VH-VL binders against q9umr5. Designs and how they scored, part 151

Target 1, 268 residues: q9umr5
Amino acid sequence: SYKPVIVVHGLFDSSYSFRHLLEYINETHPGTVVTVLDLFDGRESLRPLWEQVQGFREAVVPIMAKAPQGVHLICYSQGGLVCRALLSVMDDHNVDSFISLSSPQMGQYGDTDYLKWLFPTSMRSNLYRICYSPWGQEFSICNYWHDPHHDDLYLNASSFLALINGERDHPNATVWRKNFLRVGHLVLIGGPDDGVITPWQSSFFGFYDANETVLEMEEQLVYLRDSFGLKTLLARGAIVRCPMAGISHTAWHSNRTLYETCIEPWLS
Key: E = the ipSAE of ESMFold2; O = the ipSAE of OpenDDE; V2 = 0.75 times the mean of E and O plus 0.25 times the DockQ between their complexes.

## First folded at step 8 (VH-VL)

Design i27 (framework fv_nofazinlimab)
Fold by ESMFold2-Fast, scan of step 8:
Structure i27 (fold): chain C 268 residues (1-268), chain A 122 residues (1-122), chain B 112 residues (1-112)
Amino acid sequence: as target 1 above (268 residues)
Amino acid sequence: QVQLVQSGAEVKKPGSSVKVSCKASGGTFSSYAISWVRQAPGQGLEYLGYIIPIFGEANYNEKFKGRVTITADKSTSTAYMELSSLRSEDTAVYYCARVDYDEFGSYGMDVWGQGTMVTVSS
Amino acid sequence: DVVMTQSPLSLPVTLGQPASISCRSSQSLVYSDGNTYLNWFQQRPGQSPRRLIYKVSDRDSGVPDRFSGSGSGTDFTLKISRVEAEDVGVYYCMQGTHWPYTFGQGTKLEIK
């Protein structure tokens, strides 16, 4: 018998995007109970991430309670950040595999096709003006906008990512770290041809320095200080890195080779 | 220098909808947010919501959620506030105001429109 | 929601004398960035509100220096050092730290 799988979608997304993923799981692990959460769909995905965490928490509690053997999370794009917070705020989660599917774990700094479509101007250098304010922080995109040229503003104003990454102090940091460390496996997936997540190494806890040079996870203060347990998880053998070239942002949940290589092995 | 010019006064029947416009001139429309605030006759100020045009999406006060819709048209530098299912209690002056995120940290509503009187007749 | 309470609600004052308005919030208004998003607005009869002060104590461009703001946490004050005739109107405090943003009930300043 296979552990149930809970799927959390991304920005401007819905459960419909995962129809191929569900087909793949059914083929390789028949009988798996897969729940794709239909919360914060479409434009509602712009709601503040802490509001989304609360809603998703209420939805996952009964699922986890019915599965004493544990559950798996598959969390796509922005949804990976929601799942990061869930693992930290829930002192009783029973997640075995947390599969992060091209999620900006260290934040986002880049003009995405979504933003270029809405407004034909570069948002990359100017979005910090809006995002690093209480007004901007009521929108999910701003909760993980990480401008490497205004790192001081990011650290002080981010109401979500800077806190969950332990980049700014929080009263609950010790408890959040303890909770996160209960995860069985942290499976990180992403790749250079994503085209949306910028830098793509953010999916692997890498990120830009002030010169826009990417520093990998092991060079980040977050890792070096073990702020929420990455160094401990890596030492435990619990971090899996699965980069794959040739996959665009909207194809991570519908590529069979990606599924067989990076996801299937972690669905017990 | 930014100016906000609102549409003219409206008289509406209970149960109808009203759509108020707020046209910006000067500055870069997409670089700031537009707030909507109302004031009933002889009463204080009440925050309805705001839109960040660059995201194309608004944030609404729960009190008005489901009845208020705020939109923005970047091509005309115009924000709109539509309020549906009007009641006599919605009689008020409706204001738009700019929320700028400048280098001095002067966030909040620094430039206001002239106001639009919406009267819901009994 | 954060409740903003102003005192007094009616403030008759003699020309040239100082005036002081209090604003109290039901929660701390300090945001995570260390800033306190407490604003003061003036509304003259028949006019739109005008922001006088942002972040507790910073004056907007063009606002006379006789207006000053002070306070911290949950207790804030707007002071006018020498009231002039054009200062007649209603003054509102507003918090922008916690959504939904809320205003005090207003203080009507009148010349005696």
Scores: ipSAE 0.551, ipTM 0.796, lowest interface PAE 2.3, mean pLDDT 90

Design i28 (framework fv_nofazinlimab; at its last look DockQ between E and O 0.75; V2 from the best seeds 0.74)
Fold by ESMFold2-Fast, scan of step 8:
Structure i28 (fold): chain C 268 residues (1-268), chain A 122 residues (1-122), chain B 112 residues (1-112)
Amino acid sequence: as target 1 above (268 residues)
Amino acid sequence: QVQLVQSGAEVKKPGSSVKVSCKASGGTFSSYAISWVRQAPGQGLEYLGYIIPIFGAANYNEKFKGRVTITADKSTSTAYMELSSLRSEDTAVYYCARVDYDEFGSYGMDVWGQGTMVTVSS
Amino acid sequence: DVVMTQSPLSLPVTLGQPASISCRSSQSLVYSDGNTYLNWFQQRPGQSPRRLIYKVSDRDSGVPDRFSGSGSGTDFTLKISRVEAEDVGVYYCMQGTHWPYTFGQGTKLEIK
């Protein structure tokens, strides 16, 4: 009776991270078939996002085919960008709810506690030098690095995010928009205490301008031009915004209150 | 001014492994990528892979995937290339090289190590 | 993989005369950013390769202006306006646009 749920993990992650999420789903929607995709785990999560999209696409096709009533996607962190691309490249997806758990939908730019731990010698102002090159674009992190001080380089060199956001032209853009618009609900989740996603409003399609002032979704050219359908989805009432304070990046999939408030209502 | 200094020549038996080091000095090690390239005697250049130390991650040429491992130790500013299951065809000079960058990006390899001869013989 | 083809493979030249090396790629080397990641390297006997040219035509610091690079798309040329004795060595083109990155076979420049 409940639609199957497909879970896509994030950077340096694996299926084990979702054990609490699976418990919550089983408690509130018993009998739900939940598939956590065990692809691109750990260091393999650094592979180019288009390679990850192809691998995840091959895994989700048979699941969607067996569920004529539709499926739900729960996509965490970097996984939310994989799911964005899946919805665009699949001519026949039957996704009802796309639940994006703290994903950098407009990109990542910032020194955070997590980035300082992960990249102790990196300086956010200089990462554009390697990221916006063929060498850097072979790594997932650089595929969504969005330096607001070098926006022209981001627009021209990003092999992934600038294309799926419609910020740079692509031959498939019209088809990608048509496919994405088939989604039933776009559920955006994130919050100020995440500590990794910078700015945290990226999870809601907000982002820095050249002065590092955050502009919300409705002020973005991507939204105003309706490049991949955000304005259309909002007009249909299909976009859900669910911000929550007090949740760190690794806790979005293991917080019961978050689950009950932001995820549970969209699972059937 | 960045310099790359590699470990000394090695003679290995078929089936063994070799680990070549590349120590960087003069610049911020983590700020650039380190490439590994080899050259068999009298032959051309072949790209094995590269590491971006700030990500702690490497990318490998599919031809060598499963045999080559590239790592970096930021505390000693040293990159390593380990090649396993050695064959006589792996006899070559192995080079490390820095991928440059400037205001607008990274373009290729501007600073090279002196090379390390690895000879695989029975 | 992108195949890089150099011609000639052997280039005997008289001191003081110009020299020219061609490099062709099996597919376009223009990256999405509009840049072409085509490099030229010089390898003198017994030495490591040294980059001469990056981005088709930009010279590295310390490279004499007698070396120049040109080309676009799939066809590239390295020119030496006046060959000197120290220019003896093997010259390689390399593409950095498409992974895995690949080199040409090399052109051996010798003095007649």
Scores: ipSAE 0.751, ipTM 0.887, lowest interface PAE 1.2, mean pLDDT 91
Fold by ESMFold2, look of step 10:
Structure i28 (fold): chain C 268 residues (1-268), chain A 122 residues (1-122), chain B 112 residues (1-112)
Amino acid sequence: as target 1 above (268 residues)
Amino acid sequence: QVQLVQSGAEVKKPGSSVKVSCKASGGTFSSYAISWVRQAPGQGLEYLGYIIPIFGAANYNEKFKGRVTITADKSTSTAYMELSSLRSEDTAVYYCARVDYDEFGSYGMDVWGQGTMVTVSS
Amino acid sequence: DVVMTQSPLSLPVTLGQPASISCRSSQSLVYSDGNTYLNWFQQRPGQSPRRLIYKVSDRDSGVPDRFSGSGSGTDFTLKISRVEAEDVGVYYCMQGTHWPYTFGQGTKLEIK
């Protein structure tokens, strides 16, 4: 029998968006219990990410308790950051596969669906003005906004991403790393044609340096310091990278080939 | 020289709604936050909520129990505050104010509108 | 909610004399970035509030040197070294660190 699967949605999203993914799981792994969490839908997805983490934590606890052999997480877009924080703060999680489906794991700096209503280039250079303020940090987008040209502001003002990445010292860093490392596999999915996650390599823990040159995961300070366990996981053979071209941001959970190649093998 | 110009005074009955506008000129409207603050006659200042127009989303003071709605129209650089189910204690001057940031860490309400008197009477 | 407590609530002062207004918060106003988001506003009779001081001690544009702010943590002070007739009005402290952001009760400065 297959482990239960928990699905966590992204920004401006809802549980209905995953109907095709559910169909694929049912066809290939019949009898799998799949729960698509119906929390923080639509505009509520702009609530502070720590508030979302708390709400999703309360929802997953009973599911994990009923499945002592373990569960899998499929976490899409912003939802992948919620899930990574869950794995850090939960002493008692039993997650085998954490499947990060086109999530901005190292942050976001660019033209995205939640910025589509504006001229993207000029607005990304200005968002640090509000995002690195208390007013801005009350919104999820600012919790993972990562301006490579104002890294000092990011490191000091981020209430979420800089903490879960271990980029700023805090008293829980050791415990969060220990908790995260209990995951069986970290499956990283994304691709160059996503169109929203910027740089798209953020889905693989890559990100811009100050010149907007993308440094890969292994070149990132958080990896080199092993601040939350990436180097340990990679050495253990627990990180799976599954890039796929030709998929737009809203299509990751409705592409059969992507599912079969990158998701299905990890839904034991 | 950013300025905020608000709509005119209103007299309302209990149980109705009021919508106050705040038009911004100068600066990049979508990269500011626009706050709403009220002041009952002879009383202090009370924060209702704010909007960040680029996100199309607002943050509200729980005190108003879902009666306040804050929106923005980026094409006209105008923010709106709507207060529903009006009560006599909602009689106040309603202000909009801009929140800005600079390299020196200046956050706060640096530019204020002229205020809009809303009177709720039977 | 963070409670902001001002004292005194009424401050009669002789022209040319100094004035001092205290503001205390119910919790630390130091934000995660190391800054303290404590602001002071002046509201002259019949006018909208005007920001005087931000980040505890920084004067806003066009604010005279006779206004100064100080303090840390939970205790803050606004000082006017020599009160002028134009200074009459109500002074508010405000914290911008913890949502929902809150104001003190106000201190009414009057010429006696």
Scores: ipSAE 0.578, ipTM 0.798, lowest interface PAE 1.9, mean pLDDT 89
Fold by OpenDDE, look of step 10:
Structure i28 (fold): chain C 268 residues (1-268), chain A 122 residues (1-122), chain B 112 residues (1-112)
Amino acid sequence: as target 1 above (268 residues)
Amino acid sequence: QVQLVQSGAEVKKPGSSVKVSCKASGGTFSSYAISWVRQAPGQGLEYLGYIIPIFGAANYNEKFKGRVTITADKSTSTAYMELSSLRSEDTAVYYCARVDYDEFGSYGMDVWGQGTMVTVSS
Amino acid sequence: DVVMTQSPLSLPVTLGQPASISCRSSQSLVYSDGNTYLNWFQQRPGQSPRRLIYKVSDRDSGVPDRFSGSGSGTDFTLKISRVEAEDVGVYYCMQGTHWPYTFGQGTKLEIK
């Protein structure tokens, strides 16, 4: 039998968005038990990510317990960060494949049309003022806002991304790394035509430097220092990168070609 | 200079709702967070919640068990605080305050409205 | 929730004499960025609160230099070097580090 699949949605999203994905999985892997977690939907997805991590943890623990052979995680957009944190804090997870579906794994610094109401062009450069404060950090968006021009503020004020990345020292860094490394495979999916994740390479742990030049995963300090295990995972062949062009952000979970190419191979 | 002007005094019956407005002028509304604080007669200050208008999202003190709703209209630079299921204990002066942000990382409530007296009585 | 405890709650002072108000938090107010988001507010009779001090010791514009804030971690103090008649009112400390943000009970400063 196929391992259960757990799906975690993204920002302002719900389980309904994954109806096509469920169909694809059912067709190609009949009998698979797929659970789309219906937590923190819609505007509730703006709650602090650590709160979300706790909520999702409570939901996945029973599922994992009933699946001794392991489970697969498909985590979309903001959900990818939630899942990475989840795997970091759980010392007994049994995740075989962690599929990060167009997730801003290295953070967000965008002002796309999709997010203009959140990140107006005129405000993108100043969002650090709000986000890197106690007030701002109570919202998920700010938990992974990564301003390359204010790296000091990011490192010191980010209450989520900087911590799960091991970019700021904390007492759980070693344990979180150990826990995260329990994953069988890390499947990173994203693409240049996403239109939301900015830069789109963030889905592959790439990100801006101080000059807004995009650097690849291997050039990132988190990789070089193996702060949360990326270097180790890569070395043992556990990281899969699946870039795909021509897919908008809201279509990653509803594209058959993408599913067959980037998701399906890891559901066996 | 930034100013916050609140709506006028309200007298309400128990069980009803009240909605207080707070209009900002003299600054960029989208650059602020707007906090709501109340003060019962002769008592101290209590933090109700705040909104970041640019996000259209508010954070609430759980003490109020979902009775408080904070909203903002960016087009009019106005924040609103609605309190439902009013009780006599909700009688208080309600204040809005701006949470300031500067390039030095300074944050706080530096500008306050004049306050809105809400009286809940049968 | 973080409990803010002020002392004294009542502070009678002679004009021209100094005054000191203590504020203690149940938890450290140091945020991850290294800042301590402790504020002091003054509320004169019949008026809205006015921020005097932010981040423990920084004075707002227009606040007389006779007001000063100090402290760290969980212990904070507001001092008035020479109390004036206009200083009559209630003073509140407030923490903005841990949600939900909380105020002290207030200290009522009166002239003897």
Scores: ipSAE 0.888, ipTM 0.948, lowest interface PAE 0.6, mean pLDDT 94
ESMFold2 (binder alone), look of step 10: mean pLDDT 89; pTM 0.916

Design i29 (framework fv_nofazinlimab)
Fold by ESMFold2-Fast, scan of step 8:
Parts: structure tokens; C-alpha cells; sequence
Structure i29 (fold): chain C 268 residues (1-268), chain A 122 residues (1-122), chain B 112 residues (1-112)
């Protein structure tokens, strides 16, 4: 039988967005138990990410406990960061495939046409002023705002992403790395036409340097230092990269070709 | 210079709701956070919550959770604080205040509105 | 919640003399960025609060240099080197490090 699948949604999102994904899974892997978590929906997705991690953790524990063969995670957009933290804080997770569906794994920095309601023209370069403060860190989007022109502020003030990426020291870093490394497969999905995740290569652990030149995962200090296990996972053959052009941010969970190419092979 | 101008005084019955406005002028409204603080007559300051207009979501002090709603209308550069299920102990001056920012961060409330007296009595 | 305790709560001062207000927090106010988000506010009778000091010791624009803030961790002080008639009012410390943000009880400064 197929391992259960747990789905974690993104910013301003809910379980309703995954109706096509559920249909695809049912067609190709009939009998799969799919749980789409209805937590932190809509505007509640702006709650601090550590608060969301705690809530999602409570929901996934009984699902994992009932599946001795393991489970798969499909984590969309911001949800991919929640799942990163879940895999690090859970000493006993049994996740086989962690499928990160267009998630800003190295952070977000950009004003996109799609996100104009969140990032008006003058705000991209100035969001660091509020985000890198106790005021801003009470909101999820500031937890992964990564301004490449103020990297010192990001490193010191980020209460979430800098810590889970091992970019700033934390007492639990060694345990978090050990826990994360138990994952069977890290499946990274994203593409240049997403229109929201900026840079889109953040979905593959690439990110801007101080000149806004994108450096890929293997050039990141996080990878080179093996801070939470990316280098170890890559050497083990456990990282899968599946870029696809022509897919907008809200279409990753509803594109059949994307599902067949990037998701279906990892749902044993 | 940024200015915050609040709506006028209100007298409300117990159990009703009040909605106070805070209009910003002289700067980019969405560039900062707007805090709401109250002060009962002869008493100290109490923090209700704040909104970051660009995110469209507020953070509330647990003491007021379920009764306070803070919103922002970017088109009119106006923040609102609505308090429901009013009690006599909600009688206070309600202030809006801008959370400052500079090249290095945000530190607290640097510009305040003039205050709005809300009286709850039968 | 972080409790902010001020002393004294009533401060009668002779014009031209120095004044000092203490503020103590129940937890350290140092944020992960190394900054301490402690603010001091002045409220003159009938007026809105006005921020005097942010980050423990930085004066806001237009605040006279006779006002100074100091302290670290959990113990903070606001000093007025020479009290003027305009200084009558209530002074509040506030922490912005830990949510929910909290104020001290207030210190009423009066001229004798």
C-alpha cells in the first residue's frame, strides 16, 4: 500500500487549493490516505512560523504514529518552511519524501506583480526596517524575509529562517541537523515563471548575493558548511531537483504535467 | 513630517461597539506599523495591538483577543481600531501611534495621534 | 508577560535640581540582534505621550540633552540633569522586546 501523504498549505491559503492534487494522487495511487491540514488558513498564515510549526506538529504526530512504513510531506510555498522546521524539531519523524513545492527555502526578496498587495513599489528595499525588529518578527513573512543588502540584520534578527538554515548559531542546531537528515528524499520543485517566489531559485536553495546575482545551492555557505545537512543529503543522492517553466505560483498544485513529472515518482 | 489625526470623542452604551479612526498624512502609510494604546482616566498606558498595513494583518494583546479588531485602508491612509462588547472599564483615551523606522530598524512609537476619548456609560 | 516596574511613582522635584526614574523588567530586554528595545515616554497634562528615548539611551530628535537614558539587561534609568517647569508630567518606560509589549506604571513628576 502507499504511504500516507500530509499536505501543508502556504501564505493566505487553505486546504481547498489542493483539490486537483488530491484528484491526481487518487488517480495514480488509489487508496493513498491524504490529509490536507486545515490550520493557519487565510490571514492566520501570517502568524509567526514557530507558532505554526507547533500547531502543525500536534496535527502530524498521530498521523506519523499510525504509519510505521513512513509518510510523505507535500509542502507548498510558505508551507515548505514549516515542513523544514518540523523535520528538524521532531526527534521521531518518519518522513520518506519531503516534497517542497515552490517554497522560498533561502528566503524571499522581491516586489512581484503577483504580490503587489504585499510589496508595493517602494517597499522591497525598505521592508528590512520593520521585518528585522521584534515588531516584524511576529509575522510569518518577516520570518523569511531575506534582504541581501542587509544580511547582517537578517542574520541577527530573523527568529526563524536564519536559525533553521543554520545561518546563525542555536543551541539545538546539532539535534535539528540530525533530525532533518532522517528524511528519505528532499524533492525541490520550482521554476522561473512562478512570479511570486523571488528569486525563484530560492526554491532550490539558491539566493541573491549582495549584488543581486543569484548563487546556486552549492555556492551557499549553508551548503558548504553543511549547516543542516544539504551537502550530506546531496552526497547520499537524496536531493531531487525538478525545475519546470511555464507554471505560475498558484498553479503548482493543479498542473497535471508537473504532478506526473515531479511529484508522482516520489509517492511510494 | 508624518501626522496622525484621530476621530472625535464617542459615548457608548455597555455591550455596544466603538470604531476609532487614525488618518496618516505626510508620509507613505504602508511603510510602518500603527499601534493602538489606551489610557483609562488617571491610569497608565496599556497596549492593545498593532497592524502592519502592508501585510493587512494585526497582532493583538491576548487580554483583548476576541473583542479588538485593527484594520487599515491603504487607499485612505487610515487605520481603525474597533472594540466590541464594551464595558464601563473600557472608558479611556485611545491613541494610535506610528512605529518608527530608520536604516537600522524599528524601535517604538515616535509619532502619536491626539487621542480619542471613549466613554462607556448607560 | 514582561512586568515593568518603575520607582518612584511620585517624584516631587525643586526647579533646577536633577531627577532620576528607575525602571526594572522581569526578563532581560536584549533582543537577538543585540539591541535592547527599551523606550521612555513623557506625557504632559492633557497631551499625547511623546517618546524621549529609544534603545535605552538614544534621544529622539528635538529632545533636550538634559534628558539621558542608561541601563542594561533588566535595570534602566531616565535622568533629567536640571528639571524645568515644562517637565511636569508622567514618565513611562516601555519594553518592545517581548510580545505583548508592556509599560511601567508611570512616574508623576511634580514641581515642589
Amino acid sequence: as target 1 above (268 residues)
Amino acid sequence: QVQLVQSGAEVKKPGSSVKVSCKASGGTFSSYAISWVRQAPGQGLEYLGYIIPIFGMANYNEKFKGRVTITADKSTSTAYMELSSLRSEDTAVYYCARVDYDEFGSYGMDVWGQGTMVTVSS
Amino acid sequence: DVVMTQSPLSLPVTLGQPASISCRSSQSLVYSDGNTYLNWFQQRPGQSPRRLIYKVSDRDSGVPDRFSGSGSGTDFTLKISRVEAEDVGVYYCMQGTHWPYTFGQGTKLEIK
Scores: ipSAE 0.714, ipTM 0.871, lowest interface PAE 1.4, mean pLDDT 91

Design i3 (framework fv_nofazinlimab)
Fold by ESMFold2-Fast, scan of step 8:
Structure i3 (fold): chain C 268 residues (1-268), chain A 122 residues (1-122), chain B 112 residues (1-112)
Amino acid sequence: as target 1 above (268 residues)
Amino acid sequence: QVQLVQSGAEVKKPGSSVKVSCKASGGTFRSYAISWVRQAPGQGLEYLGYIIPIFGTANYNEKFKGRVTITADKSTSTAYMELSSLRSEDTAVYYCARVDYDEFGSYGMDVWGQGTMVTVSS
Amino acid sequence: DVVMTQSPLSLPVTLGQPASISCRSSQSLVYSDGNTYLNWFQQRPGQSPRRLIYKVSDRDSGVPDRFSGSGSGTDFTLKISRVEAEDVGVYYCMQGTHWPYTFGQGTKLEIK
């Protein structure tokens, strides 16, 4: 009946965070096989994103192999970046809907109340010093730290995000683009009241310029150059944008209205 | 001026664990990395792992993974290195060292603690 | 793991003469940012290591200018233009480009 759903959690999260999401799916699509991946939970979510991609890849291969009609991915927060890389490195993925749930697709730059628990207020302007070094790049959050005032350092030192976004050249870029373009639908979800993802438009491939003015996806060089396929997907009608106000970062996976509006329609 | 002060020498029995402290003064403890390096008597330097206190977790050399735990207490600006299942081969001076942090970047260990001698003997 | 190989292991030098220590890595130490994370440390008997050089050739503050670092890719050199008595100790190169970070085996500098 319904295609299987694979769920990838975010920073400091675990499968337990998705109990409400699983209830919603069971109510609207009874019989759906939902697998929430219990890898890189809690503090292990700070491991390098390429290490996480390898582990999640090993877990998803048998699930995809058993589902000839395809699978759906629901990827929350940092998990959305893991899923971006999975779709690029897997030469035989059969993902129909990739649902990116408030993920920093163009990176993170900000002091938020939630992140102040991990990052003190003054660290936003200073994180580039450690993040854009081999030392910092061994931690997931530095893999998508995108300081708009040090864009040259981001482009050269980011071992993950700059590569999967095609912002810096990589030998595998052409293959990664081809693989990513096989996705049926790219469903982008996010909103202004998230309070963690900064700028919140990063969830929609928008980001700060050097003056901290947000430029939307269509103004980004990665879109204009079609570096990993965003322009092609948009032209194909495969990108869905679903912004919603009033939802905080930890509530995206437990809000019924959000589920009904932005997720449920894409779970065929 | 950042200074790192380590705890005193330890004598441990095989199979036990040891926990060495490294207290930082000066600078912003949360924003730099603290490395742990050891040196067996008459031998060279070996990298165990490091912590960036602001992230609350550490990266470990695979050789020691499962035996070494590095933690940090941001309120006291103190990093700790705990090594379990001690053997005679773990007899060494254990050093903490700060990875430099300035307007130009982070390049390696610029400030070192005085070292802590850990002796493992039956 | 990246293997760091130093030569010579023992370096007897006459006071006032130049000394040179070689360090070779098993793979390139150039990071994607264009920097080479090659450090040189001095360890005097009974003391903690002290960083002399970072980024191949940059001297730490307080390090005499008779110490210089050079090299690129996989081949690096530490030079002391005129060896002084206080230079006795073991010198280590270290790479910080590839995890896990690794040290050379050390070069013992002695006066003869």
Scores: ipSAE 0.713, ipTM 0.879, lowest interface PAE 1.6, mean pLDDT 91

Design i30 (framework fv_nofazinlimab)
Fold by ESMFold2-Fast, scan of step 8:
Parts: C-alpha cells; structure tokens; sequence
Structure i30 (fold): chain C 268 residues (1-268), chain A 122 residues (1-122), chain B 112 residues (1-112)
C-alpha cells in the first residue's frame, strides 16, 4: 500500500521519541511499515557522523531492497545530516520523500538556553578552537559546527558538513551530487521557536554571514553553484519548505498540526 | 595560565579499579580537551583517551575500551580517569594533559599534570 | 594505528655539539586543514613530559631557540643546535592527526 518509512533520530535521542509520530502515521496512512532505526542512541549520537552514516547505511539497504516502489525518510535534527549523506553515498537509493525535521543543514552556530550546558555563551565564539581540530572532529557536533566568523577553518577542517554540502572539494563530489539528485522530494521543516537549531533557517539551507545576518538558501554559494543539486531540485519543483512557528526542538515529532501540515502530504 | 594538579599515588590489587583526578586551575575548563596518557616504568608514552567537558563525552583508545572511563565535573574543573579490572601490566605513571586552546587552534598537549603513580600488586 | 618510529633510540652527544633526532610515521600526518599535527616532547628524568614543538616547527613559549623542528608528510626532525647539560632526557615525537594518537618510542639523549 503505502511506501515504507524509515526514521532516523537526532542528538541524544532514541527510537522511543517517535511514538507520537508513529501514532499519527498509523491514523492517516494505516498499514504503513515504519522502521525507526535504533542505532547510535543517546551518547552514541556523539560518534563521528561518517561512522553513523556507515551504520545507518547497513540498516537501510535491506529495507530499500524490499520496496521497489520506493521509501520515505523522516530524519530528525542531527539525523537529517546523516540522511543527507546517505542519499549522496548510496548509488542505489530509492528514496521518494526525504523529510528533514528541524535539521541544521548548513550547520550550527548557537548558544541556546535549552542546551546551555553544551553551548554556553563563552563557548559559542570559542568552540571553533577545538571543533576545527582532529580532537573535535571525532565528535558529531563538531562535524557540523559552522562558525561564520571562522569560515576558513570550517571549510578546511570540517570532515563532514563542508564536504557533503560541496563547500570543499572531494573526489566523490560528482557521484554524491548525482545520487542526491535521485530523491523525489526534499521536504524541509523548521521554525523560529525551535530554540536549539541556530540559526533556525539552517533547516532551510539558510545561514549566517560574517555579520551574523541570515542569508536564505538562494543567496548561498552552495545553491548558486549548485554544488550538490539544490538549484536543480528547486527548478524541478522537488523542494518543499514548511516553516512553523510555536514548536520547540523536542516537539517536531510529536505535534499533530505539524504532522498534518508538513509530513502527512508527503507519505504516499 | 592553566595548571593541572593530579591526585596522589595509589597501590591497588589485581582486579580492582583506580580513579585518578586532574584538577585544572586558570582558563576555561569546559572548552578544552583533557587527555590521559600513561607510562609504564622505563617505557614510552601511551594514549588512553580524552574528554571535551562541554560535550560530556570521552573518546577512548580501542585498546582500553570497556576498562577505561573518563569523566569531567565542570563545577570543580576536575577530570577523572577510572581504569577497572587492573592487571600488573597497568602499573604506570598516569598523566593528564590539556590540549592547547588558543586563537589559532588545538595542536597537542601543552600543559601536563605532575603524574600519578599507580602500582598494581598483590 | 599510525606507527611512529624514532632514530636513534640512544643519542650520546658531546656538550656544546649539535644533536638531531628523526621521527617517521607509517602514513602522512597532513590533516584535511593543511596542518601537520606533529609534536615533540622532552621528558627530563623524574619529570612530566614538556612540549617543545607543535605543528612540526612552532616552538612553545619558553622553549629556547636552539630547539627547532622540521619535516613534512611522514619524515620529521628535531634539532638542538648546541646541547646543554639540562637537555638530558628522553625525547618523543607524537602524531595528533589520526585517532588513536600515537608516540614514537623515545630517544634518550645523554652527555658523553
């Protein structure tokens, strides 16, 4: 009936967080086979993102193989970056809708009161010192830390995000772009009251310039150069933007109105 | 500048655990990495693992995974290294060391503790 | 794991003469950022290691200019232009590019 759905969780998270999402899917699309991947849970979500991509890749291959009509991905927070890389490294993925739930697609640069113990004010401007080093790059958070005041360090030291976004050259860039472009729909979800993802527009491929003014996706060099296919997808009509106010970071997967508005329409 | 002070020498029985402390003074403790390195008598240096306190999570050398636990208490600016299931070959001086953290980046261990001798004997 | 090989392991040197220690890695130490995370440490008898050199050739504050580091890729050298009595100790190279981070086996510098 409905295409299977694969769910990838975020930082310090697990499959349990998606119980409401599964309830909503069962109500609107009864019979949908939903697999919430129970890998890199809790503190293991701090493992380097390329390690996580490898593990999730091994888990999704048999699911995709069983669904010749395609599958949908719902990827939450940091999980959205894992899914970005999966779509690029898999020569044979058959993903129809890639639904990115408040994921820092252009990176993270923020001190939030919600996670202040992780991103205290004194560390926001100084985290680049450790993140852009071999020590820092062994942790997932540093893989997508994007300090707009040290963009040169981000471009050269990021072992993950700068590469998958085509912001730094990689031998596999052409193949990664070709693979990513096979996706049917890129559904971007996020909002100003998230309180964790900073800037929140990172969920829509917007990001800070050197003055911390947010530039939207169409103003980004990665879009203008079509480095991994965003411009091509937008021209094809394959990018869906679904911003919603009033939703905190831990509520994206448990808000019924959000589900009905932004997710439900893309679960064919 | 930053100074690291470690707890005193320990004598432990085989099969027990030891927990060594490393207290930092000066600088912003949460923002730099604390490495743990050991040196058996008359031997070279061996890297056990490190913690970045702001993340609350450590990275361990695979050789010691399952036996070593590195933690940090940001309120007291203290890092800890606990090694369990002690064997005679774990007899060594254990050092904590800060990975440098300045405006140009992090390149290696620039400040070292005085070392803690851990002797494993019956 | 990256293997770090030092030579010589024992280095007797006459006071006031130059000394040179070689360090070779089993793979390139150039990180994606273009930096090479090669450090040199000095350990005097009964003391903690002290970093002398970081990033192949940069001296730490307080390290005399008679110490210099050089090299690239997999081949590195620590030089002491004029050995002083206080230089007695063991010298270690270390790579911080590839996890797990590894040390050379050490070179014992002695006055003869």
Amino acid sequence: as target 1 above (268 residues)
Amino acid sequence: QVQLVQSGAEVKKPGSSVKVSCKASGGTFSSYAISWVRQAPGQGLEYLGYIIPIFGQANYNEKFKGRVTITADKSTSTAYMELSSLRSEDTAVYYCARVDYDEFGSYGMDVWGQGTMVTVSS
Amino acid sequence: DVVMTQSPLSLPVTLGQPASISCRSSQSLVYSDGNTYLNWFQQRPGQSPRRLIYKVSDRDSGVPDRFSGSGSGTDFTLKISRVEAEDVGVYYCMQGTHWPYTFGQGTKLEIK
Scores: ipSAE 0.737, ipTM 0.883, lowest interface PAE 1.3, mean pLDDT 91

